# VHH binders against Protein LURP-one-related 7, part 11

Target 1, 182 residues: Protein LURP-one-related 7, of Arabidopsis thaliana (Mouse-ear cress) (q8gwl2)
Amino acid sequence: MADSETPYHPDPEDLRRIPVDLFASKKLPGLSSGDLGFADSSEHLVFILRKSSSSLKSLLDSSGVPLFSISRLHNGVWELHKGDVEKRKDLVLTVKRTSKRFSKTESEVSFAGESSENLVIKGVPFQKSCTIYSQDSIVAQTSLMYKLRQIYVGRSKFRLTIFPGSIDHSLVVAMVAIFLQG
Key: E = the ipSAE of ESMFold2; O = the ipSAE of OpenDDE; V2 = 0.75 times the mean of E and O plus 0.25 times the DockQ between their complexes.

## First folded at step 4 (VHH)

Design k20 (from a19 with E99T S105D; framework vhh_8h63_2; at its last look DockQ between E and O 0.23; V2 from the best seeds 0.00; counts 0 for: pae E 3.6 > 2)
Fold by ESMFold2, look of step 9:
Structure k20 (fold): chain B 182 residues (1-182), chain A 120 residues (1-120)
Amino acid sequence: as target 1 above (182 residues)
Amino acid sequence: ELQLVESGGGLVQAGGSLTVSCAASGFTFDEYAMGWSRQAPGKERELVAGITSGDSTYYADTVKGRFTISRDNAKNTLYLQMNSLKPEDTAMYYCAAYTGDFLYDEYDYWGQGTQVTVSG
């Protein structure tokens, strides 16, 4: 064509979307002893991860309402269900470790239902690092906060960056929790 | 209280071999993941090798095929056998213990390190 198509204009919402940072720590205002909190940059709690056992955990909202239960099966596969462990509802996704023999760890996330798309998580749990991929796109990634604070002071402190996209932030947090616990 | 003490560092000729050790106390040694990290002057600390409680191992690409991590549960000791050493392997080497669930048992412990210097 001699004159080009209408110039692309970004949706204003797309121009305002930026990555979201959550900060994981066991020492946050309003956090109960023994819980792991995910907070915004102002230390306001967004999610709470509560452990019942090494194979059984609950992800809660900031008010303590159960969002998901996380459980490990005998075969090593992890399941995420809606609701608390004691009142489980629909299966949402599974996570299966697909690691290379003596290299960095990889896992595959499979959503329940008719979705044909799976996510891949790659990282090094020993370094508290991982990246969640949807095909070639990065959904989220973690990093140890050693440049922000002394690595010898922080114990389970890390940053989770969630990139703009359609995946619910609570699902991202759940997948990270499953992958990084080992 | 968990304690980690590295030893066995020293000066070694390029192409040579050296084993560093990490003595652990204050925990049941074989229940936890452990690892070795190193830091050269002016560089970031990097994880070079790790071993899980189930004895699965990890190696950084820069040391794969040259370094071997192992542990002796009877002696509560973690080892790093370093072969075919290069000047770029010169660094302070630290061991670490990862107690329990990495997110909840909140015991990421580090030793004070042992210096490895590769010359020539």
Scores: ipSAE 0.144, ipTM 0.490, lowest interface PAE 3.6, mean pLDDT 78
Fold by OpenDDE, look of step 9:
Structure k20 (fold): chain B 182 residues (1-182), chain A 120 residues (1-120)
Amino acid sequence: as target 1 above (182 residues)
Amino acid sequence: ELQLVESGGGLVQAGGSLTVSCAASGFTFDEYAMGWSRQAPGKERELVAGITSGDSTYYADTVKGRFTISRDNAKNTLYLQMNSLKPEDTAMYYCAAYTGDFLYDEYDYWGQGTQVTVSG
């Protein structure tokens, strides 16, 4: 029985070879009330999304250490910064929505710094469904969770599939969070 | 105050049709996504259909081709046309407004529901 207290540390080499599934839920072992957790297939917590307000969130690792802060500007643009919400550091990326609220959504992701990589996220936040594209390649995809042998689909849980690539999983989770929040 | 009032439920024979409605008030209806969920006894609540402010729709696999979600923004009303009903469609049907953050439970507002019963 895998010790539930052991932090999830996947082999980086493995992460680059095969798709990784994370399961988002508010009901996970070790997760505090009000938080959204991202867990692996063994229900080991990997990331925590903590909401401070409608326009401010923190992405934490499984130990509760802040990795990134998510904030929304007055113009509707979302920014991802390194560090805690109270001590935001360098800008990492921005997300701009090109569609109306609660409609079919397409967002553009721009990385800060020297990176010229641009990503596009398409989907319907209402359906917990999105796909992150790098040109013609899929970076990640979300979908509502279908339990085996269950016909019923709940909206409170969704699966994130991260495909092999160079983008850090924490950034993928952050982008997904930004996109799906509505 | 946000209010959702479902209506139109009832008893229908298998193969029959039924339309349920949801009257919405207390918010700018046309700016928000709406949806129908259902809950059968002993089962978890299931998203049946959803519609965005831009009229993009979603259907559960179990109802695709049989159910149609629509909205009348002028009347602040959400509809679910249900055709070819099956006994397994028996459930309490809830109207939902998605006005908050989709990542958290606080985003859903629900009505009291309307009971749909399909007899075999």
Scores: ipSAE 0.165, ipTM 0.562, lowest interface PAE 1.6, mean pLDDT 86
Fold by ESMFold2-Fast, scan of step 4:
Structure k20 (fold): chain B 182 residues (1-182), chain A 120 residues (1-120)
Amino acid sequence: as target 1 above (182 residues)
Amino acid sequence: ELQLVESGGGLVQAGGSLTVSCAASGFTFDEYAMGWSRQAPGKERELVAGITSGDSTYYADTVKGRFTISRDNAKNTLYLQMNSLKPEDTAMYYCAAYTGDFLYDEYDYWGQGTQVTVSG
């Protein structure tokens, strides 16, 4: 299948919705050992990120159904495909690191298929900091659970805020997961 | 077998400089993010510096501007250049390997570390 994502044109009704917070943690109900979960503010699991290898991951829904496969091609280049890692379907997007500076990283997101505006991701993957931009508008932003230094010692707990817009939440989570790999 | 061997520690006066090194073997070094952690008696282990496979760097606020992390992929060696050393930098310094994935925050620490002692 080809990339099914429609061009970005926010519905006025969608602009009335509030931002959505997801919380990433290894310690959520319903997770298997080694998985990273994304839960809503009520601790309901929404997405699961599963590592198959250092270069291959899967994003699954709360029931464990595969949505996307994430593959690392080269230093700073990743691809997102629809479906299971075993049976990859269409390319959805490519993420390419565009800067090599200090502790700050920048990446560009290019959607496959029709011509859509590229997104830019900026942050420090090692510190779990990430902001996704559509031009000057913020699509999503991560923050460490502020003041929890334990994240530097074997923990992966952070907040992801998704702002109102037309980009599917599963794609936002996938882009964040790609960027924060480093 | 993956091995990390730290060296280069020692005694140094406050204000001095020291370089510690980590020799890596048993894995594809250039594909791994690497870091330096330290632990003083009675304190938790602190990650002080990190470097990705793409050479992006991280520094803890306690060492920023004084320490420099670098890697030599041809020699499978990680370095930490420590300048303007303070007594509070006294600790055992450990080399850390990540499985190439900051998102999962998994650390593999091998070897006995190298002791850095800063006298005032």
Scores: ipSAE 0.225, ipTM 0.583, lowest interface PAE 2.4, mean pLDDT 79
ESMFold2 (binder alone), look of step 9: mean pLDDT 79; pTM 0.796

Design k25 (from a19, 16 letters changed; framework vhh_7sr4_2; at its last look DockQ between E and O 0.02; V2 from the best seeds 0.00; counts 0 for: pae E 6.7 > 2, placed apart)
Fold by ESMFold2-Fast, scan of step 4:
Structure k25 (fold): chain B 182 residues (1-182), chain A 120 residues (1-120)
Amino acid sequence: as target 1 above (182 residues)
Amino acid sequence: EVKLVESGGGLVQPGGSLRLSCAASGFTFDEYAMGWYRQTPGKQRDLVAGITSGDSTYYGDSVKGRFTISRDNTKNTVYLQMNSLKPEDTAVYYCAATEGDFLYSEYDYWGQGTQVTVSS
């Protein structure tokens, strides 16, 4: 027998072929009270989003190790930093609301360092819906699971679909978390 | 204990107006976002309008320019002013309360709904 174990995460080659779904829920095994979890299609916890305050959150791996800190500045701009919540040396990206119009919210994502193309996020935070765009291409999209579950009478759940590409899934989750909260 | 009570529904002719009210009790109203959803037979509930504790508003494309959501925190009430009503606005309208951090929000509280019928 070579390897009979079921793959829990997509092989790097699979990221070139098909979209990956993550499912967000507050009712996943391994979560602490108040945490939001992101699970893969096999129902295995992949990421944990932990709220410290209205302006401070952390994205953790399934073991509780910090990947990023998410903080809101006085001007309403969100910053994503690598590692611990107090570490400001490794700025990854900033997110700025560019529109808060009636039917749709819009934000711009700017990466730190080299001059990279900015991303645009559009959606309705109240519905937990957003789409992340790189130019005319979709990077990721969230949708409420109304069609699949009766979430409108209880705790909210939503699906995050990440399309094949080069952006790390942890960064996509962080961008979605930033966009949907403010 | 916790209660959301809708009122103001009824029968109206096309082009008419109605004002829906949702009276809330049993929770800290000013900390919650409030929304109006509607449901027609054979379809799932859709969000018509929402309002945050900071008075930011959302409207579905089908009602934008015709409906206005507002809240009165001193009365623990959210309102939906519906103008230029169309037959396709016929639905049961539900009031919902959700905690203000939308990423972490749970719809803990729903009203029983109020019928709006737009016909002759």
Scores: ipSAE 0.256, ipTM 0.557, lowest interface PAE 2.8, mean pLDDT 80
Fold by OpenDDE, look of step 9:
Structure k25 (fold): chain B 182 residues (1-182), chain A 120 residues (1-120)
Amino acid sequence: as target 1 above (182 residues)
Amino acid sequence: EVKLVESGGGLVQPGGSLRLSCAASGFTFDEYAMGWYRQTPGKQRDLVAGITSGDSTYYGDSVKGRFTISRDNTKNTVYLQMNSLKPEDTAVYYCAATEGDFLYSEYDYWGQGTQVTVSS
């Protein structure tokens, strides 16, 4: 069995059973041009999404170490694999778009090796707005706005809120990245 | 003035049920996400369940399948139906309101809390 890289584990702070916010931006300290960064509330870089092509991306940790590769198949299905794009290892999950409308997009997430855990992502990619569901419970959500009455953040910036649960934060980021490409 | 007033707490035996209510006033209720939190002495406040303005719900792992959060916008009230209660559910339960969908980085409003005790 191929040696798989260990995914990101949440900080002890995440164990406090409160939602965690990550802020996505193309303008963050330490971020290379063209990359999308995910930073914590203190502007510390946590994840980097690097685009290689329209159908190939890498999710990196803050040190630039590849965690996952994201690829799109000819049939439109997205796959997440462990490791670098050039050294893809085990399939982790797949994302399939089940519905695409102007005002609503839905995708289904299937985990490899796990028969019972299906996630659904619903939202509007253009608005950088989506919610990940596990059955009837929210796993994570994205929003362009911090609050309803606050100043609009540019379309290149959005907040990701990850709710307490068992899903690795890096996977959440990957799923969000995949969904927002549509 | 913003107010959140919890009710429905009390003593119940294991396996029993309670329904908590939180009556809200002083803000546009239908634009806020509502949540139930619980806290035991000496421990951190934990999110139990939440419901967005769009009626999307969140449940903590420990309460999934047992608790149900709902809201009635006509009454400006959020509810927490708690079934199959366990001793470990014993805590002070707080109602919370946050402007927007599910924005928990900042908590806008809190109730005073209601005690729930599950004991034989």
Scores: ipSAE 0.675, ipTM 0.862, lowest interface PAE 0.8, mean pLDDT 89
Fold by ESMFold2, look of step 9:
Structure k25 (fold): chain B 182 residues (1-182), chain A 120 residues (1-120)
Amino acid sequence: as target 1 above (182 residues)
Amino acid sequence: EVKLVESGGGLVQPGGSLRLSCAASGFTFDEYAMGWYRQTPGKQRDLVAGITSGDSTYYGDSVKGRFTISRDNTKNTVYLQMNSLKPEDTAVYYCAATEGDFLYSEYDYWGQGTQVTVSS
């Protein structure tokens, strides 16, 4: 018996197993001035981050509909609520900085309700460096685009890679936004 | 028109000190995060130090404990005090500014750079 020779092409099921990349930039097609956009590899907006103040931001979908409001408390703890900044609904999670050692920062994410799932975020916010951990697994990681390929360097501030898993992508983006705020 | 003007670079012996200044104009200074970057020939720019609009500071690993970033909002100026200088600190130092916080850290403005040389 002999092996047949056929050209390789990607199995559609294999494409679903790879990480998803979002590209963050202030300079994307369809993005309003002053917003930070998260786009797919074709520059289609997926999420929009809109600042109301240094302590209050909205995460919106591609149509501008509010998904979450992000707010900072007096004690420096951040809260994520469903809904817009003017009509906040259920608390979804909190993020608390647990250490800042030299140039490295660590934060703990606590989900509201009866979940014991905790996430840890580690990185260097000033360098746009961020990795989200769930126990021993990496949930998501940022990287600077200016080093990857020349066609992306001029238009993207950073790349967010979200690994396959159970955590919703809008929550990942919200956690990254909270952590990288300095 | 926005301007960032660096000063204070120069030649210094190892173990010495320099203070860099960056005078800013053309934007609301106290709403911007400021940073210092450095670059040696053939290498990429590295973050040296940053300071947010709320005065939170950050330092690169190689300069922690030796360098201090500060800002004076009445003079629209950011400073980098560099102590215990080493030959490996030799570089062109750039001032940078971005609105609000590090998340919006595509730096909106850059200075021209000032040379720091640490040599016996």
Scores: ipSAE 0.026, ipTM 0.402, lowest interface PAE 6.7, mean pLDDT 79
ESMFold2 (binder alone), look of step 9: mean pLDDT 81; pTM 0.811

Design k26 (from a19, 18 letters changed; framework vhh_7b18_3)
Fold by ESMFold2-Fast, scan of step 4:
Structure k26 (fold): chain B 182 residues (1-182), chain A 120 residues (1-120)
Amino acid sequence: as target 1 above (182 residues)
Amino acid sequence: QVQLVETGGGLVQPGGSLRLSCAASGFTFDEYAMGWARQVPGKGLEWVSGITSGDSTYYQDSVKGRFTISRDNAKSTVYLQMNSLKPEDTAVYYCAAYEGDFLYSEYDYWGQGTQVTVSS
C-alpha cells in the first residue's frame, strides 16, 4: 500500500511513540500483600492485579480504582469486562487458548466490538514468557528478570515491554495477566 | 530449608524401565505442583512432565504414553515411571516444585538431579 505510513507525531511526550517498560513484582511500594504490581522504570506503581479467587481477578489503577475484571469461564477461556468483579459492565475481549503443550501455549484474543483486529499470544506461562502479536507486528513481550541458572530460582519479577501502537497499556497488561495464568 | 532429593536413576538398556522418586521437605507439599525436567547433553533444560496439587497431569509430546507422573501427598513424594526408554532419554533428571498459579508464583525449587543413561 502507497499510504501504509502512520502520520508523523512530533510531540516527544507521546508515550505511544516510545516503547514502554513495566516491571511486575509482588514487592513494590504502595502494594497490598498478595497483590501483583506493575511499575514504571522509576518504580512508580501504574497497575495493580488483585486476586479475588482462582477464577476472578481485578486490574486496578495505581489508586486502587478497578479498571477491569478478569473471569475464567472454562478451561482455557477468559473474559475481560470493564469495572470491578461485582459491578462489571461491558465485555471488552475474550481470550481463548487454541493450543497447549506443556512447553508452549497459544491463545487468540477477540475484541467484543465489530473490530476485525484479532491478536495472538504465544509463550510459556511457567517461564513468564509471553509475546502478543497483531498480524506481523509485536504488541508486547515479557521477559523473566532472572533466568534458570541456579537450583533456586526467584520468579517474583518480570519485565513487560509494550511497543508503540493503538492498544491501551491497561488492555496489554490484562492480556498478559490472563495468558500467564496458564 | 526446602529440599528435593531425587533417587532411582541409573543405567538401562533401550526398551527398559526406571522409576524416579523425589522426596520433598521444608514446604507444604500438597499446596505445590510438582514436575520433572531433564538436562540433555548439549541442550538446555527440557520440561518433561508435571502434576498439579489437584492431580492433573501434563506430558511433553516425546514422552506421552511412555512416562507416568504420580504423587503421594502423605509421603511428600512425586514419582516418574519411565517405560520404553530410548537413547534420547539419556539426561540428568531434576525434580521441581512450583505454585500452580504461574502469574503469582514467587519461587521454584529444584533438586540436585539424578542421572539416567539409556545405552547398550
Scores: ipSAE 0.056, ipTM 0.416, lowest interface PAE 4.8, mean pLDDT 79

Design k27 (framework vhh_8h63_2)
Fold by ESMFold2-Fast, scan of step 4:
Structure k27 (fold): chain B 182 residues (1-182), chain A 119 residues (1-119)
Amino acid sequence: as target 1 above (182 residues)
Amino acid sequence: ELQLVESGGGLVQAGGSLTVSCAASGFTFDEYAMGWSRQAPGKERELVAGITSGDSTYYADTVKGRFTISRDNAKNTLYLQMNSLKPEDTAMYYCAAYEDFLYSEYDYWGQGTQVTVSG
């Protein structure tokens, strides 16, 4: 009989002790056309990012269950809500671009709730370059996967390293997805 | 069918200026991020400048302060104004369109326009 356990189920202690790598790709088993998948180091699908439009996306778990809706407002602010676009629940966070410097993009993440500290994201979306900061600490960082063994890997494939901490991996993936869209 | 057509390349003396243009058709131009990449013989293709649908710009360190990227959404045209040209700027220049940085299966590339800087 098949095990009922979810393929991706990290121990909470692992989230506080060791870095976790996720790999983003459009060419993963279990993906539908147009989806971007995030897989663990064993190539098991963990999260699915599904595009409804340039301004509207959904982050789903490996079973296709919606976790968050991601929407871009007319003022350029991105919002993350719990649930699907049709049954959208509470606001989780907002992402606002704060810097328009030629060589580097910066965004600020504000969590819903008055006592939450803001995060800062810095990088170059064109290069799949992104680092999430909590004060002076790095929460997560992306790197483009290319020239592995002298082989070019398409621009849609990159690595996301999540450093030990208490922030849910699904929220980190959502923040990276928002930042790299523009 | 998405189509990108570059023009404006040519031979120019070091220290000179040149503007290359990219005419776009077959898609909603104002919704796409656009960029200029270049490739010289024996070198990898390098992204030199980019502009988002929201007009945020990126420049490679090699061209920053000398090149200016701009777009005219009414004309569906992308521009790269190149000033203070150096012999090392000699390359084939390619226009590219990006639907979404996360969802780009591949870059949409034109045929290119050759820029040669004599020194």
Scores: ipSAE 0.106, ipTM 0.448, lowest interface PAE 4.4, mean pLDDT 79

Design k28 (framework vhh_8h63_2)
Fold by ESMFold2-Fast, scan of step 4:
Structure k28 (fold): chain B 182 residues (1-182), chain A 121 residues (1-121)
Amino acid sequence: as target 1 above (182 residues)
Amino acid sequence: ELQLVESGGGLVQAGGSLTVSCAASGFTFDEYAMGWSRQAPGKERELVAGITSGDSTYYADTVKGRFTISRDNAKNTLYLQMNSLKPEDTAMYYCAAYEGSDFLYSEYDYWGQGTQVTVSG
């Protein structure tokens, strides 16, 4: 995409263009009831996903400033807009479910405006697993976290790994959030 | 409050079959996706099977073709039919509930003591 963004995350790994891990959890300081937080490997909150309704969500930065609104129009069709629900701006992308097979789901991401390159998301939302593809390249991948002694103790979590590329991390998080909904 | 009570585990010989059950209460069962996870000593917990409120199913590769998940909404009960059991299937089996179809926000609301399945081989 032609749009560029200042790195949101202070981790040196973001600047080195190597894979970045974010960890999703409902149990992070600064979250409201029902919020899902995304933290870096140093446990710093980076993004907040807030549910307004089953068909309407917002992606916020760690300070609670809205980045995107996520809305559902049809079965399997979601739109991502800049800004929050009340300050909705330009359409950024649309996610459409293209296949819902017995054990796997597939969706297509279509960007508004500048990019004609579609992304494909494949996975099992029920297991919190998905992989985002740009043709043959992996953009990002989720995996279910288990009880880990060093980081996560006492409950299941999921990890999001973002691979080096040109797509903004906030857009990757938004696409994952859209895909893992059903 | 949501309650899930697992039962039906036991000792079975390799190649045998066993059905485990989960009795649910305290929520509108037919609106929830349900799943079965297992944990063997020294191993991480894994999701082996899931079923949505619309009866779509998921199976882990380790159990695909051998296990069948089903639900009885009239009885608020979830089942896992396990066929062709292997020693590697030995584990504590846990039932889990996921609110609606929004898997992004869903977590296991209740994990009872589980039901132990031991496969001799």
Scores: ipSAE 0.065, ipTM 0.437, lowest interface PAE 4.8, mean pLDDT 78

Design k29 (framework vhh_8h63_2)
Fold by ESMFold2-Fast, scan of step 4:
Structure k29 (fold): chain B 182 residues (1-182), chain A 121 residues (1-121)
Amino acid sequence: as target 1 above (182 residues)
Amino acid sequence: ELQLVESGGGLVQAGGSLTVSCAASGFTFDEYAMGWSRQAPGKERELVAGITSGDSTYYADTVKGRFTISRDNAKNTLYLQMNSLKPEDTAMYYCAAYEGDFLYSGEYDYWGQGTQVTVSG
């Protein structure tokens, strides 16, 4: 017996129990030609990343409703705002690239408002590899699904594992999308 | 149309250095991720280095610490500086363009004829 479809906002207790896998691909049902989709393990589309330009993207829910707009500023700085590019609302977070050495990139995430907790993202954008840290704890991690040499010639498909915690999955996806842009 | 023209290959002694270049035209160069792949006779093509529009870089383990990828957006040119060359680096080197950024890059286009690098030794 299958459960009815529910909005993608899991119970907070469930978010603290087991890791959740999302799969990023350009070849999911329901996507427009330039979109990148994030699906659950049953291949149900959960989020859509839509590119307006190299410096402007939108994160949408599975129905195409905008959740966030992503904008690149100069010098490795990105901003995430609520709503789409037309209906831009409050600043949510800023991602700043803090280190860039050959095949490794590091960025810091600062939340808007009075929160002082910053996150750190480390990885290799070209390999679709990143890990988001909250102090010493892992928030989320991406990886290529197979470790064969031929996948290092480029792949648009990767896995995102979100570890148990209280951070909204849409924010995790947005941070990963920002970091993997390079 | 997108065009990539590689140059700068040649014969070099083991331990030597060489820079290969890729001249790009027909697209907005600074918005593309770029890379270098190589293929030796009888072997599969391998990606050796990549660089995003934001200048983040990737290197294959076989070349890490020896090769440096860079781009000059004002000249629409991609470079691969190869140091401490080994006979195993002998291959045809191909320039590749990737769509936009690494979020969307799944494949590369080989539009050039390549440039041959031969390391003796």
Scores: ipSAE 0.200, ipTM 0.555, lowest interface PAE 3.0, mean pLDDT 79

Design k30 (from a19 with Y98W E99D G100S L103I Y104W S105T Y107F; framework vhh_8h63_2)
Fold by ESMFold2-Fast, scan of step 4:
Structure k30 (fold): chain B 182 residues (1-182), chain A 120 residues (1-120)
Amino acid sequence: as target 1 above (182 residues)
Amino acid sequence: ELQLVESGGGLVQAGGSLTVSCAASGFTFDEYAMGWSRQAPGKERELVAGITSGDSTYYADTVKGRFTISRDNAKNTLYLQMNSLKPEDTAMYYCAAWDSDFIWTEFDYWGQGTQVTVSG
């Protein structure tokens, strides 16, 4: 049966299919010193990335509630766990460096459990450049921020574009954060 | 705090060679990736060479085969050996440092630059 939806009043599910831009910066309103924030186009804080040590980071929501802990196990291996760094819960995913070239780094993402949906991340961490691939499709990518006829390069500022898909935005941000660590 | 001081720039004839150096202080040099960027009037700034703490190297296509990046961790010094110089290599050359920890930045840890001018 044909669905009689009105295109001028989009279904809430259609809004999840629109690409989302997040902007990463150390200089966002409401952000604590040393933290990296991810904000929407209106500079509303959505996620906070916090460092506990070189091998231990946290991803928090806009209210400062921990979503994930990020831990380095071995050279080139990272784990993402649900919850606070002191009260780790379920393993969500593992990221492993498959190529460690200065010109281009590559990592593989393996989800915990029986799912065989592996992702690949490619880019140049020191340039804050990465693209996340799911098979033949792009999940997300980072890029330098440009203004017309000039490059705006703020301290630790870059754009993250998340393309329509099934992967939660918090997981995409966590994967980008892990990739840019090494 | 972290400080980078470039030196060794100057005037050189096309086809000649020049070495620029960067003296680093205020951080654990051997834990940082280091690089050289350049900017000429009317052109975009480009990263021309990079070297990781593990000594893996990167070169832009514009300089590959002609430039060599190296580091001396005992002296906290970064080098760029420039051979077969072209007029197009004329630029201000900047030293840069990136920590591999939480947040990468290409601009927080820049030196003041050293001018290289290639005539011909």
Scores: ipSAE 0.093, ipTM 0.439, lowest interface PAE 5.2, mean pLDDT 78

